Miniprotein binders against q96jn8r1131to1294. Designs and how they scored, part 125

Target 1, 164 residues: q96jn8r1131to1294
Amino acid sequence: TLEFLENHGKNILLSNGNRTATRVASYNQGIVVINQPLVPQLLVQVRIDFLNRQWTSSLVLGVITCAPERLNFPASACALKRAAWLLRGRGVFHNGLKICEKFGPNLDTCPEGTILGLRLDSSGGLHLHVNGVDQGVAVPDVPQPCHALVDLYGQCEQVTIVNP
Short names: E, the ipSAE of ESMFold2; O, the ipSAE of OpenDDE; V2, 0.75 times the mean of E and O plus 0.25 times the DockQ between their complexes.

## First folded at step 11 (miniprotein)

Design yg3 (at its last look DockQ between E and O 0.64; V2 from the best seeds 0.68)
Fold by ESMFold2, look of step 11:
Order: sequence, then C-alpha cells, then structure tokens
Structure yg3 (fold): chain B 164 residues (1-164), chain A 82 residues (1-82)
Amino acid sequence: as target 1 above (164 residues)
Amino acid sequence: SPEEIVEEVKKLIEEAIWLAMKGDKTKAVELLQKALDLVNKLGDTEFQKAVDDALKAIDKGSPWYAELILDEALELAEEKSE
C-alpha cells in the first residue's frame, strides 16, 4: 500500500498507518515522500485535510529522483537544489529555478477536501490531477525512478493519502 | 569581514521570512531592508538584486518565493566568503 516514508521532515507526525501526515509545529520542516516510485500505471493522490489560514503560503507538490530513505531533508522544499521538480502556486520549479510561470490551478487556493494527484504518463511526463481532473503535463520527461513528495508548508498542516 | 556580514544577513533573512509567513509583512520588509544595507557593503550586485527581488516577492504575498531566491543567493555568497 501507498504510505508516507518514515524518513520525513522534523515537524511531521505520521498516523493512520503512515497514510496521514500532520505538521505539528511552525510553518516548515514538513516534507514527506511517498514510499513507492511513480510508474505510468500509478496515481498517487493526497487529500488536503487541514489548512491553518493564519499562515500565508500553502503546500508544495513534486517529485525527487534521488533515493529518499536516508535523504537529509531541508527545512523547505525550495532548498531542494538537486533532483527535484516542484509545483508551487501556479509555478513549476526545477532544482531551485522557475521553469514555468503558469501551470494548472493556483495550489495556494485549494481548499480543505481538495484531492491532488501525481502520475507519470508513458513518455515520462508528470501530470497533476485536481479532484480527479487531469491538468495536463507539468514536467516533460521526468527521469525515473522518482518519488512523489509533499511539503506541508505554511497553511497546509495535514494531508492523507487516498485511493484513486 | 565578508563572512561575518553574510552570517548576519542570513539571520535577518530567516527572521524576515518567519515574520512574512505569520503575516507581519511590514516587519519582514524592515528586516530585509537592514539585510540589504549590509549586503551593499559586500559590493555583490547579484546578492543586492536577490534581496530586492525577495522584497518584491514579500510585497506580493509570496514568502516561499522570497525564501527560494534568498536561499540561492546565500549559498553563492557563503561560497565567495569562504
């Protein structure tokens, strides 16, 4: 089954059979990674369970292409300078550089209950799904293997892995 | 020394981002202006531009993007001061 990996940000508490991640302090140290690499037949979905609107920004989604089990996570996903492709707001970022200004919906506006999904297509393109609706290719030709990543940043304090 | 200036700027940036994340935009901007004054002493025009761009990002309500810009700039400045 899909679970969040035991190696995660320092402010994360895992529960619900490691399918729920909660940030229990501050606005950062909230990176979690899905335990299985993405493959074309796999749709990884998380539901936004709880947003604390006292913070300003919200979650980051993405993939990492390095082995995540022993990785030393930075405080925020923005500091992932190697092997990372990130979706934040409407922007797409690769290793700290913005490569697309406007893709899909603004993730900062997604309310509690939103289901966000990541999958690879047969060409290695990374797709974002929002409430079951494919938003298209965010990143062409992502190297494999890669793992889905969520940074419970700012407003986003809890997410849960859900089935497609 | 350049190393001491970069270390002080790093502390100011960390506090500024925290303030911006809590919605204290005015105080965050004040701290980044102090950081910019220190960065001006380095004569590093790329670092100066990064702080100015981060100030714009804070003003537009995006402390995440400010953090992104400044993390890269700090890494480069630390390498130069070593």
Scores: ipSAE 0.598, ipTM 0.797, lowest interface PAE 1.3, mean pLDDT 91
Fold by OpenDDE base, look of step 11:
Structure yg3 (fold): chain B 164 residues (1-164), chain A 82 residues (1-82)
Amino acid sequence: as target 1 above (164 residues)
Amino acid sequence: SPEEIVEEVKKLIEEAIWLAMKGDKTKAVELLQKALDLVNKLGDTEFQKAVDDALKAIDKGSPWYAELILDEALELAEEKSE
């Protein structure tokens, strides 16, 4: 069963069998990691449940290749300096450096109800799915094992893991 | 003292980023300008550059990046002041 790990950002409250993450304070400290590593053909999806419009920016979605259970999470995902491939806005980031300027839809403008998915293909390419539509390869060769990461940042206050 | 200045800068940065994240770009910039003035007293060119870069980030609508820059700069400055 896909769940968020108990090791999470300080402002996160897990519920619904650890399938729902809610950021209950401020705009940051909202990183969560999904328990099972991504494997080829596994589509991991989260739904944006609630947006708090008082904040700017929104969630970050990506993967980490370090062990998540003991990871000391920074206040925001983009502060991760190693083993991180992240999607923010329309950009793709690796260890804090932008490696792609425009990819897929702007995550900062995804409305509530949007379902975002990550999937590895057989070649190690990381795909972004938006409402079930494959947006293409965001990262061409991701080391395995890797875990899906969601940073409930800015407007994004709640997400829930959903089945494909 | 340098330590006192860093502490004051920290407060300004925290509030500035909070405001920036709230979308109050103007007020955020004002506070960071105050922070920059204090940083200049430290003679810390790296910290100064960080604040300048953060201002640019806020200006182009990336307060999250400003936060990253400033948090790192604060950490370094605190280490120097100890």
Scores: ipSAE 0.794, ipTM 0.894, lowest interface PAE 0.5, mean pLDDT 95
ESMFold2 (binder alone), look of step 11: mean pLDDT 81; pTM 0.767

Design yg4 (at its last look DockQ between E and O 0.92; V2 from the best seeds 0.00; counts 0 for: pae E 1.6 > 1.5)
Fold by OpenDDE base, look of step 11:
Structure yg4 (fold): chain B 164 residues (1-164), chain A 82 residues (1-82)
Amino acid sequence: as target 1 above (164 residues)
Amino acid sequence: SPEEIVEEVKKLIEEAIWLGMKGDKTKAVELLQKALDLVNKLGDTEFQKAVDDALKAIDKGDPWYAEIILDEALELAEEKSE
């Protein structure tokens, strides 16, 4: 069963069998990691449940290749400077460096109800799915094992893991 | 002292990012400008550039990117001040 790990950002409250993450304070400290590593053909999806419009920006999606169970999470995924590939807005970042300017829809403008997915293909390419539509390869040749990461950042206040 | 300046800059940065995240980029920029003025006293050109770049990022409405820049810059500055 796909769940968020108990090791998470300090402003996160898990519920619904650890399938729902809610950021209960501020705009940050909202990193969560999905328990099972991504493997080819596994589509991991989260739904944006609630947006708090008092903040700018929104969630960050991505993967980490370090062990998440004991990771000391920074306040924001942007501070992950190693073993991290992140999708933010329309950009793709690797260890803090933008490696793609325009990819897929703007995550900052995804409305509540949007379902975002991550999937590895057989070649190690990381795909972004938006409402079931494959947006293509965001990151080629991602090291394995890797874990899907969601940073409940800015407007994004709650997400829930949903089945494909 | 350099350490004291870095600490003050850190506080300004934290507040600036918060304000930026609230959408008040004007006030955020003002705070970063104050931070920049303090950083200039350190003679740390890298830190100075980082704060300036972050200021520009905030002004463009991208506090997330500003946070990236400043996070790294603060880390380096703290190391130098020790």
Scores: ipSAE 0.686, ipTM 0.848, lowest interface PAE 0.6, mean pLDDT 94
Fold by ESMFold2, look of step 11:
Structure yg4 (fold): chain B 164 residues (1-164), chain A 82 residues (1-82)
Amino acid sequence: as target 1 above (164 residues)
Amino acid sequence: SPEEIVEEVKKLIEEAIWLGMKGDKTKAVELLQKALDLVNKLGDTEFQKAVDDALKAIDKGDPWYAEIILDEALELAEEKSE
């Protein structure tokens, strides 16, 4: 069963059997990681449950290739400068460098209730799903094992893992 | 001391990112200008460039990208100051 890993950002409270993550302070310290690595058949989906309009931007979604169980998570995913692939707004970032300016919808405009998904294809390509619709390959040839990550950064204060 | 300057710059940067996240671009830019003045005293041209690039990112409404730029620069500056 998919759960958020107990090692997470300092402002995160896990609930609902570790399937719901809530950021309980500030705009950052909100990194959560799924407790199983991605494999080609696995679709990891989270629902945006709550957006706090006090902040700008919404969230960051992505993968890391380092083992997450003992990481000291930084304040935000942007500081993951080694082996991280991040989706933010319409941009795709790799280790702090923007590698694509326009991919999929603008994640900052996704309302509460939006279901966001990550999946590897058989070639190691990382796919974004939005409300069940495959947006295509965001990142080709992601090394395995890799781990799905959500950073509750900015407006997004709560997400819940949902089954496809 | 250089260490004290870097610590003050770090506080200004954190506050500037906070203000950028709150949507107050004008105040965020003001704080990063103060940070740049302090960084100029260090004579660290790479740090100066990073703060200037982050200023531009904040002014465009992208505090997340400013944070990317400044995180690396701060870590290097802290190591240099010991």
Scores: ipSAE 0.534, ipTM 0.756, lowest interface PAE 1.6, mean pLDDT 89
ESMFold2 (binder alone), look of step 11: mean pLDDT 80; pTM 0.753

## First folded at step 12 (miniprotein)

Design kn1 (at its last look DockQ between E and O 0.92; V2 from the best seeds 0.87)
Fold by OpenDDE base, look of step 12:
Structure kn1 (fold): chain B 164 residues (1-164), chain A 96 residues (1-96)
Amino acid sequence: as target 1 above (164 residues)
Amino acid sequence: DEKERKIEEIIYRAFEKSDEGELEEALELIVEAIRLAVENKDEDLLVWAIYIIANIAQELGDPELLEKVLELAEEAYELTKDPEIKWLIEYLEKDK
C-alpha cells in the first residue's frame, strides 16, 4: 500500500496509516516521500486537503532519484541539491534549473480538493495528472528508480494519498 | 563541516535571489560559491552550483555566459564523472 515514509520534514505529522501528511508548524519543513518507487503505469495521487491562505506559494510536487530513507530533508524542496525533479507553480525544475517555464496548471493556485497525480509512462516520461486528467509529460526520461515527493509548502498544510 | 555549510547557504541564497529576479546579485553569489566549492574540493556542492549558475545564465538570456557555464560543466564532468553533470551538458547543448 502507498504511504508516506517515516523519514520526513520536521514539521510534518503523519496520520491515517501514514497516508495523510499535515504540516503543523510554520510554512516549511514539510517534505514527504511516498514509500513505493514509481513504476510504469502506476498512478500515485495526493489530494490537497487544507490550504492556509496567509501564505502565497503552495505545494511542490515531484520525484527524487536518491534513497529517500537516508535523505536529510532541507527546509524546502527547492533546496534539494541533487536527484530532484520538481513541479513548482507552472515551472519544471531539475536541481534548481528551470527546464520548463509553463507546464500544466499553476500549482500555487490549485484549490482544496484538487487531486494531483504522478505517473511514469513506458518511455520513462513523468506525467502530471490533475483531477484525473493527464496534463502530459512534465519530465522526459526520468531516471529510475524514483520516488514521488510532496513538499507541503506555504499554503498547503495537509495532503492525503488517494487511490485512483 | 562549517565550510561546507557556508557554501550550501551561499548556493541556496543565490537560488533564492534568482527566483526573486535579482539575477545580478544571484550571479555574484553563485560565482563565489563555485570558487569556494572548488577550493574546498566539494564535488557535490560544485555540481549543485553549476546547475544554479546555468539557471541564472538562462534567465539572463546571456549566450556568452551560457557558453562559459557549458565549459565549466565540461571541466567538472572530467573531474567528477557525475551523471547529473553529463545530463546538464546535454541539456545545454540541445538548448543552443
Scores: ipSAE 0.881, ipTM 0.948, lowest interface PAE 0.4, mean pLDDT 95
Fold by ESMFold2, look of step 12:
Structure kn1 (fold): chain B 164 residues (1-164), chain A 96 residues (1-96)
Amino acid sequence: as target 1 above (164 residues)
Amino acid sequence: DEKERKIEEIIYRAFEKSDEGELEEALELIVEAIRLAVENKDEDLLVWAIYIIANIAQELGDPELLEKVLELAEEAYELTKDPEIKWLIEYLEKDK
């Protein structure tokens, strides 16, 4: 069953059988990881439950290709030094390098209730889904195994894992 | 290690300045961070710093700087053999 890992950012409180993550302080320290690696055609989905619009930036979504169970998470996903492929705003980033200027919707403007999904295709391409609609390939060849990550950054204060 | 943590903070600050559009300040910071990472023999931070200077060079649209970054990445690959640097070299070569 999909859950957020117990190893997470310091400002995260897990609830609802570890399917809900809430950032309970500040604007950062909100990294969570799904407890199973992505498998081709497995769709991992989270719903944005609460946003605080006093911040200008919102959640970061993506994958890491290293084992997450004992990883020391930085304050922000943008500070992941290696093995990270992130969707942020409209950009796609690898280890802080912007590799795609514009992909999919602007994550900083997604409202409460938006369901965001990640899956791998058979070629190792990473797909973003928004409210069930495939946005296409964000990263064409992600190393495997990889693990879905959400950074409850800025505006984003709560997300919940939902079934497709 | 306190030296390692301070270098890491400089790299992240360079990223933040780049993200804010302060590219000259970001470049000054990341050049210093690279020097410190080499001095401290911190291969992981050097690799990450090279990713950040590659991003700064890309945002500047400066072909001369991009060529210098590619040379730096190639030197770092010979030193570290880190597959993350190999990926970066291949990425930068496709953009030539």
Scores: ipSAE 0.835, ipTM 0.928, lowest interface PAE 0.5, mean pLDDT 92
ESMFold2 (binder alone), look of step 12: mean pLDDT 79; pTM 0.751

Design kn10 (at its last look DockQ between E and O 0.03; V2 from the best seeds 0.00; counts 0 for: placed apart)
Fold by OpenDDE base, look of step 12:
Structure kn10 (fold): chain B 164 residues (1-164), chain A 96 residues (1-96)
Amino acid sequence: as target 1 above (164 residues)
Amino acid sequence: DEKERKIEEIIYRAFELSDEGELEEALELIVEAIRLAVENKDEDLLEWAIYIIANIAQELGDPELLEKVLELAEEAYELTKDPEIKWLIEYLEKDK
């Protein structure tokens, strides 16, 4: 069963069998990691449950290749400088460096109910899915094992792991 | 680009300060990042910095600071014509 790990950002409250993550304070400290590593052809999806217009920007989605159980999370995934591939806005980032400027829809403008998915293909390419539609390869040749990461940042206050 | 790296480092330092609860100091760094991003016409970093400063302003609960954010964003938009910054301005104004 896919769940969020107990090691998470300081402002996160897990519920629903650790399948739902809620940021209950401020605009940051909202990083969560899914327990099982991504394997080829497995689609991992989260749904944006609630957005709060008090804040700006929105969730960051990506993968990490370090051990998630021991990770000391910064206030934002954007501050990760190693072992991180992230989707923020319309950009793709590796350890803080932008490797793609325009990819998929703007994550900062995705409405509530949007289902975002990550999937590794057989060649190690990381795909983004939006509402079930494959947006293509965001990151080629991602090291394995890797874990899906969601940063409940800014507007995004709640997400839930959902089945395909 | 060395200038770009410098701006990024400032932003990363601001995140670290935020982790430590030093929002006022983080704010000062983000303002500097915005200034440098404008000078370098770096739309991506500018947008990023504006998002951050807006959230800091909201966290601090300072309406005057929020107005300053809008002013900075307006100036940034006039210089870069970045549609994302324009969107952000409209977004923030709707909550006033």
Scores: ipSAE 0.540, ipTM 0.802, lowest interface PAE 0.9, mean pLDDT 91
Fold by ESMFold2, look of step 12:
Structure kn10 (fold): chain B 164 residues (1-164), chain A 96 residues (1-96)
Amino acid sequence: as target 1 above (164 residues)
Amino acid sequence: DEKERKIEEIIYRAFELSDEGELEEALELIVEAIRLAVENKDEDLLEWAIYIIANIAQELGDPELLEKVLELAEEAYELTKDPEIKWLIEYLEKDK
């Protein structure tokens, strides 16, 4: 069963059998990671449960390609120095380098109830799904193994893992 | 340690400035971070700083700066053999 990993950002409280992550303080320290690596045909989905629109920026979604169990997570996913492929706003980033300016919808404007999915294709391409609709390949050749990551940043205060 | 934490904070501030569109200020700050990372022999922070200056150079659209960033990345790769820097070199060199 997919769960959030016990190693997570300092402001996260896990609940619902570790399938729900809530940021309980501040605007950051909200990184969570799915406990199993992505494999082809595994669709990892999270639902945005609660947003606080007082903040301008919202969640970051992506993958980390190194082992997450013992990492010291930074305050924000954007400060991951290595092995990170992130979807933020409409951009795609690798270790702070913007590799695509516009991909998919703007994550900063996704409403509560939005279901966001990550999946690898057979070529190692990372796909974003939004409410069941494949948005295409965000990153064409992600190293494996990799783990799905969500940063409950800014607006985003709670997400829950849901089955496809 | 304290020096590593300080360098990391400078690199992240440069990223923030770049994200806000303050590209010349970001460039000045990341150049200082690179100097400090080299002085402190912090290979991991140097490599991250190279990613950030690559982003700044890309957003500036400055081909002379991009060439200098590529040379710096190649020098770092010779020292570390880190595949993360090899990926960046290949990204910057995209040609058929």
Scores: ipSAE 0.828, ipTM 0.921, lowest interface PAE 0.6, mean pLDDT 92
ESMFold2 (binder alone), look of step 12: mean pLDDT 78; pTM 0.728

Design kn11 (at its last look DockQ between E and O 0.85; V2 from the best seeds 0.83)
Fold by ESMFold2, look of step 12:
Structure kn11 (fold): chain B 164 residues (1-164), chain A 96 residues (1-96)
Amino acid sequence: as target 1 above (164 residues)
Amino acid sequence: DEKERKIEEIIYRAFELSDEGELEEALELIVEAIRLAVENKDEDLLTWAIYIIANIAQELGDPELLEKVLELAEEAYELTKDPEIKWLIEYLEKDK
């Protein structure tokens, strides 16, 4: 029942019942959003299907707390002006402010086959899962409702929603 | 809006420069972007620009600049009541 929204970055092609997103051009314009808000019981997982090592940076993962259906997405997630909490490389960012220097693995080095997950805990803390393993709280107390976002940036050319 | 797009481009460029470690150039750009956002009465771009100058001040480790950023954020909060600015004020005051 989880799918990527039809409102997405310009370089994205959705397939597999909107469960697979492919960036088909360039290195950016690859933002996708999951079609349901996060709730504490919901673990949203995507698998990295295809990487192009031509680029050095890779996907950005996170949440937005504004309604995504009609949002005009920028070329990259880092240009989201508000309501965004992002995991990029090893850092955690809120609207361009680095709030944590090192959290979890370096997303720029995750290989194909890696399964990345997002969920909220009961306090509104945002957790990252890597291959089923909880990495802890990336962002304490994220406003709700929020939606999981993936930016197929740089190396990352394809991801697929997978069930827990 | 062409003016809005220009301000947005300046803010993003300042973020890029700060991410690359060019903190003084980033600061110069973001100060100009803040002035333009105020002149254009663009509350959303002003809020974002305040986040970016807060990041730059944090990276510089300049306590006087950080105090001025906090004063700016407080003034902007009184004008806009934007909860994103309130969050930032609380973040800066907690000394994470």
Scores: ipSAE 0.793, ipTM 0.916, lowest interface PAE 0.6, mean pLDDT 91
Fold by OpenDDE base, look of step 12:
Structure kn11 (fold): chain B 164 residues (1-164), chain A 96 residues (1-96)
Amino acid sequence: as target 1 above (164 residues)
Amino acid sequence: DEKERKIEEIIYRAFELSDEGELEEALELIVEAIRLAVENKDEDLLTWAIYIIANIAQELGDPELLEKVLELAEEAYELTKDPEIKWLIEYLEKDK
């Protein structure tokens, strides 16, 4: 069963069998990691449950290739020191380096109810899914094992893991 | 380690500035962080700083600076053998 790990950002409260993450304070400190590593053809999806328009920006989605259980999370996923591949806005980032300017829809403008998915293909390419639609390869040749990461940042205050 | 913490804080600040578009100030800070990381032999922070300066150079659109970053990355890789730096080198070479 897919769940969020107990090791998470300081402002996160887990519920619903650790399938729902809620940021209960401020606009940051909201990183969560899914327990099972991504394997080829496994689609991992989260639904945006609640947005708080008080803030700007929204969730960051991506993967980490380090052991999540021992990770000390920064206030924002964008400040991860290494082993991170992130989707923010329309950009793709690796360890703080923007490697793609425009990819898929703008995550900052995804409404409540949007289902975002990550999937590795047989060649190690990381795909983004939006409401079940494959947006293409965001990151080619992602190192494995890797874990899906969600940063409940800015507007995004709650997400839930959903099954395909 | 106090030195490590100081270096880390500088890198964080450089990152924040770069993310805000203050690229020139970010560049000054990250260069200092790199120097300190090398001096303190902190491989993890060195790798992080190299990625940050690469991004700054890329955002500035300065090919000369990008070339210097590539050289720096090559030197860092020889010292650390960090696969993350190897990836960066390959990336920078392809984007020429």
Scores: ipSAE 0.849, ipTM 0.931, lowest interface PAE 0.5, mean pLDDT 95
ESMFold2 (binder alone), look of step 12: mean pLDDT 79; pTM 0.758

Design kn12 (at its last fold request DockQ between E and O 0.96; V2 from the best seeds 0.90)
Fold by ESMFold2, fold request of step 13:
Structure kn12 (fold): chain B 164 residues (1-164), chain A 96 residues (1-96)
Amino acid sequence: as target 1 above (164 residues)
Amino acid sequence: DEKERKIEEIIYRAFELSDEGELEEALELIVEAIRLAVENKDEELLVWAIYIIANIAQELGDPELLEKVLELAEEAYELTKDPEIKWLIEYLEKDK
């Protein structure tokens, strides 16, 4: 039942029952959002399907805490002006402010086949999973409801929602 | 709005410069963006610009600038009552 929301970045093509997102042009305009808010114990997972190593930076993963259905997405997740909690490279960002310099693996170096997961714990902490391994709390107290977001940026050209 | 779009572009450019390590140039741009957002009465862009200058100040490691950013954030919260600024104030007040 998890799908990417029909409202997405302009360079995205949805396929596979809206479970696969492909960036079909350029390096940006690739924001997608999962169609249900995160709830405690729901693990949302995406697999990196295709990378183009021509680019230096890769996907951004995170959550937004505002309603996504009618949101006007910017070209890049890093340009989200509010309500955004993002994992980029090794950093954790809130609305462009780096709140943690080094968390988990460097997303810019994750290879094709990597499965990235997001979930909330009972305290509202946002956890990153990498290939089934919990990396710990990226953000200790995320406002709810929040919605999982992937920006198919730079290297990242395709991701697919997968089951845990 | 043409003015709104230009302010947004300046803020994002300041973020990009900061991300590339050009902190002094980023600071100059974000200060200008803040002036423009205030002049244009764009509360959402003002709030975002304050987040970006907070990041730049943090990366510079300049406690005097961080205190000025905190003062700016407090002033913006008085004006807007935006919970995003409230969060930022609490973040900046933590011991480091």
Scores: ipSAE 0.867, ipTM 0.937, lowest interface PAE 0.5, mean pLDDT 92
Fold by OpenDDE base, look of step 12:
Structure kn12 (fold): chain B 164 residues (1-164), chain A 96 residues (1-96)
Amino acid sequence: as target 1 above (164 residues)
Amino acid sequence: DEKERKIEEIIYRAFELSDEGELEEALELIVEAIRLAVENKDEELLVWAIYIIANIAQELGDPELLEKVLELAEEAYELTKDPEIKWLIEYLEKDK
C-alpha cells in the first residue's frame, strides 16, 4: 500500500495510516516522500486537503532519484541539492534549473480538493495528472528508481494519498 | 563542516535571488560559491552550484555566459564524472 515514509520534514505529522501528511507549524519543513518507487503505469495521487491562505506559494510536487530513507530533508524542496525533479507553480525544475517555463496548471492556485497525480509512462516520461486528467509529460527520461515527493509548502497544510 | 554549510547557504541564497528576479546579485553570489566549492574540493556543492548558475544564465538570456557555464560543466564532469553534470551538459547543448 502507498504511504508516506517516516523520514519526513520536521513540521510534518503523519496520520491515517501514514496516508495523510499535515504540516503543523510554520510554512516550510514539510517534505514527504511516498514509500513505493514509481514504476511504469502506476498512478500515485495526492489530494490537497487544506490550504492556509495567509501564505502565497503552495505545494511542490515531484520525484527524487536518491534513497529517501536516508535523506536529510532541507526546509524546502527547492533546496534539494541533487536528484530532484520538481513541479512548482507552472514551472518544471531539475536541481534548481528551470527546464520548463509553463507546464500544466499553476500548482500555487490549485484549490482544496484538487487531486494531483504522478505517473511514469513506458518510455520513462513523468506525467502530471490533475483531477484525473493527464497533463502530459512534465519530465522526459526520468532516472529510475524514483520516488514521488510532496513538499507541503506555504498554503498547503495537508495532503492525503488517494487511490485511483 | 562550517565551510560546507556556508557554501550551501550561499548557493541557496543565490537560488532565492534568482527566483525573485535579482539575477545580477544572484550571479555574484553563485560565482563566489563556485570558487569556494572548488577551493574546498566539494564536488557535491560544485555540481549544485553549476546548476544554479546555469539557471541564472538562462534567465539572463546571456549566450556568452551560457557558453562559459557549459565549459565549466565540462571541466567539472572531467573531474567528478557526475552523471547529473553529464545531463546538464547535454541539456545545455540541446538548448543552443
Scores: ipSAE 0.888, ipTM 0.951, lowest interface PAE 0.4, mean pLDDT 95
ESMFold2, look of step 12: ipSAE 0.864; ipTM 0.937
ESMFold2 (binder alone), look of step 12: mean pLDDT 80; pTM 0.766
ESMFold2, fold request of step 13: ipSAE 0.858, 0.838; ipTM 0.935, 0.933
ESMFold2 (binder alone), fold request of step 13: mean pLDDT 79, 80, 80; pTM 0.759, 0.770, 0.771
OpenDDE base, fold request of step 13: ipSAE 0.884, 0.882, 0.883; ipTM 0.951, 0.951, 0.951

